# VHH binders against Type II restriction enzyme MthTI (mthTIR): the designs that were tried, part 34

Target 1, 281 residues: Type II restriction enzyme MthTI (mthTIR), of Methanothermobacter thermautotrophicus (Methanobacterium thermoformicicum) (p29565)
Amino acid sequence: MSNLLQAIMNIKSIQERNLGSYKGVQDSKNRMNQMGVTLEVFLKDAFCNTFDIENKDLVYSEYFSYLGNQNNPPDMILKGGDAVEVKKITGIKTSIQLNSSYPKSKLFVSDSRITEACKNCEDWEVKDIIYAIGTIPNRVLKLMFFVYGDCYAASPSIYQRIVEEVKGGLHSTGLEFSETNELGRINRVDPLGITDLRVRGMWIIKHPIKVFKNIIPPESIKNNNFNLIALMKAEKYKQFPKKDRKRIEAEDNIEVTDVKIKDPDNPAKLLDSVLVRYDEI
Key: E = the ipSAE of ESMFold2; O = the ipSAE of OpenDDE; V2 = 0.75 times the mean of E and O plus 0.25 times the DockQ between their complexes.

## First folded at step 18 (VHH; framework vhh_brivekimig_d4)

Design k3 (from g4 with E33Y; at its last look DockQ between E and O 0.57; V2 from the best seeds 0.00; counts 0 for: pae E 15.5 > 2)
Fold by OpenDDE, look of step 18:
Structure k3 (fold): chain B 281 residues (1-281), chain A 119 residues (1-119)
Amino acid sequence: as target 1 above (281 residues)
Amino acid sequence: EVQLVESGGGVVQPGGSLRLSCAASGFTFKSYYMSWVRQAPGKGPEWVSRISGKGGYTLYADSVKGRFTISRDNSKNTLYLQMNSLRPEDTALYYCARWTYEYKTFDSSSQGTLVTVSS
């Protein structure tokens, strides 16, 4: 079974950062999403340690219980392990678009936005979720930031309340809304009855590099070097296999540090967390 | 019990140098960011510098940047602050802490070491 610590070690070992020429990625017709797709493949390879092997699909099937699509979270689920949501951005200062889904502290099987395939991919009710945020300017991976949702996102109820309020507002208009998982849907809005309106929210969350500036000096992020950062609760870190923890802690060029971060639900409270950081020289 | 004991303070003339030490015990030293904080007479605590667990990352307040150097020896569980080009405004009680500059929280159990810069 793979985990984030293994993935980090694998990423460190290959030293490949040019995703523009990453092997095993088929050219997509949609060039705009090409780097996102490549990043996903890169991360799959990281979790599976399949950067330089053939028959990757077979290995993927052994390590992942679910591989998703761009329309439904998550992008992947490790067998018996964490869910991963992959986000590609071009700049560190850029906020992250989460599309129609609000940020998730955890992934729940009851989430209406996940597919049936995801719900049934294994026996699970709740999973930790990793936001894997890759900054890829000019087709080169410069920053890989892994942050667990419970360090990053508030409880679902906070976001859901907003959704409900917005929906309520829409429904107060007197328009005929159809049942939808989105904020609203109005069918046949024109005299010909050929046009539908879908009301979708776009959630935008700040880059974790900005959110966690207290524990990550902004000046330490250098544009010319690859940086890998992972942030998780202390309890989560302790749950990783001892061998993996010892392995990563033994690396001289990897920082594993206990830090405190604000509780996403209550900034007055601090969470004991672990920051993992690797900077390539 | 977490213990932090600062030493190395004293009286120096402007332009002089001092090296502070902080002996840490009661926790896994290498696993924590360590910081120096100072409190001048009549003023609130001021964050001075921070260093990562393995020492790979350092940060300084603008007021001390270029003059102070933070370092650590994890084998000795000791934090250091080399202070050069000292100024009267550097006069303060200096503390070492598991400090975050944003949250401004530190272990108040430390006694600190007094640095006095005067002609």
Scores: ipSAE 0.023, ipTM 0.461, lowest interface PAE 4.3, mean pLDDT 89
Fold by ESMFold2, look of step 18:
Structure k3 (fold): chain B 281 residues (1-281), chain A 119 residues (1-119)
Amino acid sequence: as target 1 above (281 residues)
Amino acid sequence: EVQLVESGGGVVQPGGSLRLSCAASGFTFKSYYMSWVRQAPGKGPEWVSRISGKGGYTLYADSVKGRFTISRDNSKNTLYLQMNSLRPEDTALYYCARWTYEYKTFDSSSQGTLVTVSS
């Protein structure tokens, strides 16, 4: 079974950062979407150590219980392990678009955007989720940031309260509404009654580099050729197999440190956390 | 309890060298970024240098870059600062600290080691 610590070790070992020539969907005219698909394949290979293998799908089926689609979270689920949501951005401090889904501290099988295939991929109710955020200016992977949702996103109730308040405000307008998974849908807004308006959430979240600048000084990354950063709660780190922890802790140029971060649900409280860094100067 | 004990300070002429040591105990030394901080008489603390847990990342204040070298030996739980080309303005009480949330706030309970640069 694979996990984040194994993926980090595999990324370190391949020494390739130019994703412009990496495997991916090549028919798309949207180069940002093309690079996003390439990052997803790169990460699948990182978890499976399949960078140099032509027939990867058999290995993928051994390591993943779920491989997702473009429209539904998550992008992948490791068998018996974590869910992973992949985000590609061009700037090291660019905000991250989450669209109609607010950020998730955990992945719940009850989440409204989860497919039936995802719900049924194994016997589960809640999973830790990794936001795998790749910063790829000019086709070169410059920053690979892995942050667990419970270090980064607030609990669902905080976001759900806001959604309920917004929906309530829209319904008070007197316009014709229908039930929707979106914030609102307003039907027949024109005299002929042939135009509908969809109201969708456009959730965004600050890049974790901005959120955690107090434990990751900006000057420590701005001139490096590549940075890999992972952030998780200390209790999560201890749940990884001892073999994997010992392996990564023994690496000469990987730093595993104890840090404290603010609790996303209550900034007055601090969470014991582990920061993993691998920098290529 | 966390204990940090500095040593290696002394009086040295301008242009001279000193090597400071910091013996650490009471915490998992290799898991913490460590810093050297100095405090000149009558002034507030000044950050000097920082090193990551395994030593793969180092950072220096502009005033010491190229002259000072931070290092650590995790097998001995010891932090080092090699100070070369010393100047009178380097005169200060030097102490080591675990890196904390804020650069101005350092987690140190030590008395430090005095470095005096004069003839």
Scores: ipSAE 0.000, ipTM 0.203, lowest interface PAE 15.5, mean pLDDT 82
ESMFold2 (binder alone), look of step 18: mean pLDDT 82; pTM 0.829

Design k4 (from g4 with E33W S35H K104E; at its last look DockQ between E and O 0.01; V2 from the best seeds 0.00; counts 0 for: pae E 17.9 > 2, placed apart)
Fold by ESMFold2, look of step 18:
Structure k4 (fold): chain B 281 residues (1-281), chain A 119 residues (1-119)
Amino acid sequence: as target 1 above (281 residues)
Amino acid sequence: EVQLVESGGGVVQPGGSLRLSCAASGFTFKSYWMHWVRQAPGKGPEWVSRISGKGGYTLYADSVKGRFTISRDNSKNTLYLQMNSLRPEDTALYYCARWTYEYETFDSSSQGTLVTVSS
């Protein structure tokens, strides 16, 4: 039942922007991205309106059909709703690392990188996917950017052509290969035959604030204490429940604007889109 | 191991009907888009139809639209192609194939079953 418009309203209502002090996550000093994990929990609470609620897991089970992690994407799927992939950027915000796969315009149930549990969490074939990108200098959330994959990523065919060209180059080396979903795996590269080499894509994508600078001037955000920005196709915005659209449009400090963006598959085409902004100055 | 085994080919007169089946094993059938592809004698492969994993979305080549119906039964792990109003130009080896959107390729296909339409 929850959706991005509800999450935006819940983030607006909570005053906590210091994720270093946020109590919704267990602290781990080893093998975990503390700020990425903290942002993921914060966003789960945003979708469920469960900030500072003790028995969150019960509520999560009512709102999410799937909860994943870095190794089991996506990070979450809302029941009857969108998939969400959470990304954290600290320091200079020029690119986002997507090292496990190229960026996705949609999530398909046939994706080889998602688990059987994810494929079976609902009766679904295609879902919209939200890239939820937080900019967190010094543990304070300064920018929360939600961008739908079909506004931001090209269609899979564009990336797949590149993958096939790279795989073709690797196979021409005459080395022993295993079948893999990665770009390549080269077995027994040493004389004892005990060393294998994995070749994986190291995908990166520019931060959406750079991609969409023509509709989000940098000057409009740099002096603010917090900015929330959401970008989606106009068609997607109209699919949200009317009451949620009316509620967010009625807020005097939230701007809902019709904009045009370049089609990721063909920059000569423009897509009718909706930009939602909430700024704390 | 992924296995696709087709059946239902044969000889039929123009205007007749045939139903092809493709039994799947070794993977979660309902999670994958499935396709029918055909290859006429002396020609390259021609895509015929596809169906989504849950069966809600179908697409057909213009040459078969309105005459062929793709379907699936996920409880039986079986893909079907109902072919009606057959024409001599439908004569081909028909095979089923599994598709992955991430790589836009067929990663598994069946051996094929021959359909012959002759007057």
Scores: ipSAE 0.000, ipTM 0.159, lowest interface PAE 17.9, mean pLDDT 81
Fold by OpenDDE, look of step 18:
Structure k4 (fold): chain B 281 residues (1-281), chain A 119 residues (1-119)
Amino acid sequence: as target 1 above (281 residues)
Amino acid sequence: EVQLVESGGGVVQPGGSLRLSCAASGFTFKSYWMHWVRQAPGKGPEWVSRISGKGGYTLYADSVKGRFTISRDNSKNTLYLQMNSLRPEDTALYYCARWTYEYETFDSSSQGTLVTVSS
């Protein structure tokens, strides 16, 4: 079974950071999404340690219980393990677009946005979710940031209240709304009855590098070097296999530090967390 | 209780060298970024250097870059500052500080160690 610590070690073991020439990725018709696709493949290879292996699909099938699409979260689920949502950004962007879904502290099988295939991919009810955020300027991976949802996102109820409030506002307009999983839908808005309006929310969350600036000195991020950062609750870290923890802690150039972060639900409370950091020299 | 105790200060001639030590106790030393800060007479505190928990990452102020070296021994819970090519302008009270994630500030509970560079 793979996990984030293994993935980190695998990423460290390879020196390839140019995703523009990453092997095994077919050219997409949509060049704008090419780097996102490549990042996803890169991460699959990281979790499976398949950077130099042929017939990757077979290996993927052994390590992943679910591989998703770009339209529905998550992008992948490790067998018996964490869900992963992959986000690609170019340059130093302050915010990340979450594709009509509010940020998730955890992934629930009851989530209306996940596919049936995902729900049935294995026996699960709740999974931890990793946001894997890659900064890829000029086709080169410069920063890989892994943050668990429960360090990053508030509880679903916080966001859901907002959704309900917005929906309520829409419905107060007197327009005829149809049933939808979105914020709203109005069908046949024109005299011919051929046009529908879908009201969708776009959720935007700040990049974790900005959110956690107190524990990640901005000047420590080197523009010319690859940086890998992972953030998780202390309890989560302790749940990783001892062998994996020992392995990563033995690496001289990997920092594993105890940190405190604000509870996403209550900033007055602090969460014991672990910061893993690799700075490539 | 977090305790930081600096030592190694003294009087040295320009061009000389000193090695400062900071003994840490009361917390998991290896889990924290450590810093050296100095305060010259009549001046405010000046950041000097920092080092990551395992020592894999170091930074220096421009004023000391190339002359000072920060290091740590986590087995001894000790922070070091090797100061070479000392200048009169390096005269200051030197103290070590812990970056506190909880309070997002420096924790400097030490009295510091005085470094005097004079001919």
Scores: ipSAE 0.025, ipTM 0.299, lowest interface PAE 5.6, mean pLDDT 89
ESMFold2 (binder alone), look of step 18: mean pLDDT 84; pTM 0.848

Design k5 (from g4 with E33F T100V; at its last look DockQ between E and O 0.01; V2 from the best seeds 0.00; counts 0 for: pae E 18.5 > 2, placed apart)
Fold by OpenDDE, look of step 18:
Structure k5 (fold): chain B 281 residues (1-281), chain A 119 residues (1-119)
Amino acid sequence: as target 1 above (281 residues)
Amino acid sequence: EVQLVESGGGVVQPGGSLRLSCAASGFTFKSYFMSWVRQAPGKGPEWVSRISGKGGYTLYADSVKGRFTISRDNSKNTLYLQMNSLRPEDTALYYCARWVYEYKTFDSSSQGTLVTVSS
């Protein structure tokens, strides 16, 4: 079984950062999403340690219980382990678009946005979720940031309340809305009855570098060097296999430190967390 | 109790050198990455440098890269910062830390050591 600590070690070992020429990725006609796709493959390889292995699909099937699509979260689920949502950005100052999904502290099987395949991929009710955020300017991976949802996102109720409030506002218009998992849908809005309106939310969340600036010196992030950062609750870190914890802690060029972060639900409270950091020199 | 005591600060002319020391106690020194942070008058804290527990890995802010050298002696539980080619903009209170929260809270009750670079 793979986990984030193993993935981190594998990423460190391969030292490949140019995703523009990443092996095993077919050229897509949609160049705009190419780097996102490549990042996803890169991360699969990180979790499976398949950077230099042929027949990757077979190995993926052994390590992942679910591999998703671009339209439904998550992007992948490790067998018996964490869900992963992959986000590609071009700059550290750029906010992250989450599309119609609000940020998730955890992944629940009851989430209306996940597919049936995801719900049935294994026996699960709740999973921790990793936001894997890759900063890829000019096709080069410069920053890989792993942050667990419960360090990053508030409880679902916070966001859901907003959704319900907005929906309520829409419904107060007197327009005829159809059932939808989006904010709203109005069918046949024109005399010919050929046009539908979908009302979708765009959720935008700040980059973790900005959110956690209190524990991550901004000036330590260098544009010319690769940085890998992972942030998780202390309890989560302790749940990793001892062998994996010992392995990563033995690396002199990897920092594993206890930090305190603000509770996403209550900033007056601090959460004991672990920061893992690798900086290439 | 974790204790970090900085020393070695003083007044120097531009282009001069200073060596700061941080004496650590109350924790297993060699097990922690250590950092130098500085706070200039009227400015917020600025991270300066970091060193791994074993001392084999170092990182510097761009503002001090090539001029400052961080090191440690685990046998003495001491962190060092060699500062060369000092500039007026390096004037600050210098702190050592295991960890930093909001760059205002240090994992110690350290007072810092004042470095003043002036002609």
Scores: ipSAE 0.089, ipTM 0.562, lowest interface PAE 3.8, mean pLDDT 89
Fold by ESMFold2, look of step 18:
Structure k5 (fold): chain B 281 residues (1-281), chain A 119 residues (1-119)
Amino acid sequence: as target 1 above (281 residues)
Amino acid sequence: EVQLVESGGGVVQPGGSLRLSCAASGFTFKSYFMSWVRQAPGKGPEWVSRISGKGGYTLYADSVKGRFTISRDNSKNTLYLQMNSLRPEDTALYYCARWVYEYKTFDSSSQGTLVTVSS
């Protein structure tokens, strides 16, 4: 079964393979960033180790229980493993648009925004979710940041209290409403009755580089290099197979460190966490 | 369309037993936590019990702990509540409800079945 540690190792391996076979273009230092694939495909290949395979769909079906569409979270679910949500942004300082879905500490099968196919893809109730955030200035992937939702997002009750209060305010206006997953849908707002208004939340969240700058010094992120960073709770790291942990800890160019982060639900509390870093040599 | 249809209510003497059933349709039953909720006359709703989608995790209100047992059969899309050692204060309209763990609230419930505990 695949997991985030395996994906990190597969990304490292493709960097080494491409650099080792690279023979003629001296003005390119980051071959992987020039591959011309979408971030979603790059990540699928990372989890499946299919960067150089033509019949990827057969391998994808072995490793994923769910592959999503553009309209519904998540983007993918590993068989027996984590959910992954992919975000592409231009720069480190740019806030991340989450659209109508507030950030999720975990993915719940009861979430109204996921498809029935996702709910039925395997026997599950709650999954850890990885926010896979690719920073792609000028068409080149420079930073791949993996952060688990429970390190980054508050508990859903914190966000839902705001959602319910806003919905209540809209309904008290006396306007004509229909049921919706959004904040509100107001029907027939024009004299002909042919126009409906959708009221949607546009949730945004700070880039994890900004959120976690105390454990990731800004000067350590070099604009000219490919950077990979992963952040998870220590208890999550310990749940990965021991062989995968030993593999990644043995690599000279991968740094695995114990860190403490603020609890998203209570900033006075600290969470024991693991930070994984890979920088292109 | 989510449908929850309960049955098994009735009149019973103190110390007696009843078994409530809740048939579910219109959603992936095994993927949801389910709860029983009751509402005594003139009072607000009181949560009674909750069970995880696979059935491996159950919770009970202190008022029913040791007397009530929640269970489910995912092959039949049915939720159960076995009520033993019933007391007059258990008299209420009992609902089954779909629990949304991330919001800590219910998003669907049944009409309710009346349980009356009296001599």
Scores: ipSAE 0.000, ipTM 0.190, lowest interface PAE 18.5, mean pLDDT 81
ESMFold2 (binder alone), look of step 18: mean pLDDT 82; pTM 0.822

Design k6 (from g4 with E33W G56S T100I Y103D; at its last look DockQ between E and O 0.68; V2 from the best seeds 0.00; counts 0 for: pae E 10.6 > 2)
Fold by OpenDDE, look of step 19:
Structure k6 (fold): chain B 281 residues (1-281), chain A 119 residues (1-119)
Amino acid sequence: as target 1 above (281 residues)
Amino acid sequence: EVQLVESGGGVVQPGGSLRLSCAASGFTFKSYWMSWVRQAPGKGPEWVSRISGKGSYTLYADSVKGRFTISRDNSKNTLYLQMNSLRPEDTALYYCARWIYEDKTFDSSSQGTLVTVSS
């Protein structure tokens, strides 16, 4: 069974950071999405330690219970483990666009946006979710940031309230609506009655590097080197296998430190968390 | 109980040197970033230097860069601050902190150690 600590160790062990030439990824005609796809494959390989292995699909089937895509979140679920949402960005100053979904503190089986295949991929009700955010300027992975949703996103009720308010506003227009899992679907918006309008939300969340600037001083980030950062609750860290914790803590180039972060639901409260940092020399 | 005890302060002439120490107890020392913070008379607290758990990362305020060196001995649970080329403006009460959140120290129960730079 794989986990984030194992993935981190695997990423550390491989020297390849140029995703433009990443093995096993076919050049897509859509260059704009190519790096995102490559990052996803890179991360699969990180979790499975399959960077240098051919016929990766068999191994993927052993380690993942679900593989999704941009339209079918999450991007991947580790068997018996965490869900992972992959995000590609070009710069740390750029906010992260979340397609049609508000930030998630956790993944729930009752989520209306996940597929039946995902719901039935294994026996689960709630999973922790990792936002895997890769900063890839010029096709080179410069920063890999892993942050658990419960460190990053508020409770679903916070966002859902906003959704309901927006929906209420839409419905107050008197327009004709169909049932939808989106913000709204307006029927027959033109005189011919042949056009429908789908109202979808685009959620934008700040990059974790900015959110957690108090525990990750910008000055500590070496721009010329590959940086890996992972942030999780202390409780989550303690749940990892002891062997994996020992392994990562023994690495001279990896810092594992206890930190305090603001509770996403209440900034007046602090959460005990663990910050993992790896900088390539 | 978390305890931080600073020592090594004193009176020194401009251009002189001091080495501050902070003895830590009550927590896993190596698992925390440590910081030096100082408070000059009539001024608010300012961070001086930070060091990661293993010491891989060291940070300094612009005002002390090139003059101060932060280090730690995890086997002794001790944080150090070597201060060279001291200036009158370095006069302050110096605190060690396990963690700093913005301008707030998490463990501010320490009395600090006074550094006075005067001719």
Scores: ipSAE 0.618, ipTM 0.838, lowest interface PAE 0.8, mean pLDDT 92
Fold by ESMFold2, look of step 19:
Structure k6 (fold): chain B 281 residues (1-281), chain A 119 residues (1-119)
Amino acid sequence: as target 1 above (281 residues)
Amino acid sequence: EVQLVESGGGVVQPGGSLRLSCAASGFTFKSYWMSWVRQAPGKGPEWVSRISGKGSYTLYADSVKGRFTISRDNSKNTLYLQMNSLRPEDTALYYCARWIYEDKTFDSSSQGTLVTVSS
């Protein structure tokens, strides 16, 4: 079985082999390729150690219980392991678009947005979710940030209460409403009654570099050719196999650090966490 | 129990050198970035230098860059600061600390070691 620690080790290995020959997110050989697809392939290869394998689909089927589509979370689920949601952005000043779905601290099988195939891919009720955020300013991956949802997103009830308060405010206007999964749909807003208004949420979240600036000094990432950063709760780190933890802790150029982060549900509370870094100057 | 014990301070002439040590116990030393912080008489704390858990990254305040060198020996759980070309304005009480939030944030309290540069 694969996990995030194995993926980090596999990314380190391909960086040492010179990613110039890899066609993924660096795209140094094919400037006309579509950019969005290559980050997802890079991540699948990272979990499966298939960067140099031509017939990847057979290996992917061995390691993933679910591979997703563009319209539904998550992008992938590791067999017996975590869910992964992939985001590609061009810079750290850009907020991450989540569109009509607030960020998830965990993935629940009861979530209305996941597919039936995802619900049935294995026997599960709740999974940890990794937000895998690639920063690609010029067709080259400069920053790969892995952050678990329970370090980054608040509990669902916090977002759900805001949604219900907004819906309540809209319905108090006396306008004609339809049932909807969106924030609101107001019917017949014109004198002829032929125009409807759809109200949709556009959720956005700050880049984790900005959220966690207190544990990631800007000078430690400035002018590097590549940065890999992973953040998780200490209890999650301890759940990885001991052999994987010992392997990554033994690497001279990987920093595994105990840190504290603010609890997304209560900023007065600090959570024991682990920060993993691999940087190429 | 987390303990940080500084040593190596003293009185030196301008242009002289000192090597500070910080012995650590009660926590997994290699898992933490470590800092040196100083406090001159009548002033607030000033961050001096920082080093990552394995030593891959070192950072220095502009006032000490080129003169001070931070290092660590994880087999001995010891942090070091080599201070060369000392100036009177380097006179301060020097502390080591675990870094977990910000360059100027302290994790634990320690006695520090006094460095005096005079005459």
Scores: ipSAE 0.005, ipTM 0.458, lowest interface PAE 10.6, mean pLDDT 82
ESMFold2, look of step 18: ipSAE 0.000; ipTM 0.331
ESMFold2 (binder alone), look of step 18: mean pLDDT 82; pTM 0.824
OpenDDE, look of step 18: ipSAE 0.526; ipTM 0.801
ESMFold2 (binder alone), look of step 19: mean pLDDT 82; pTM 0.825

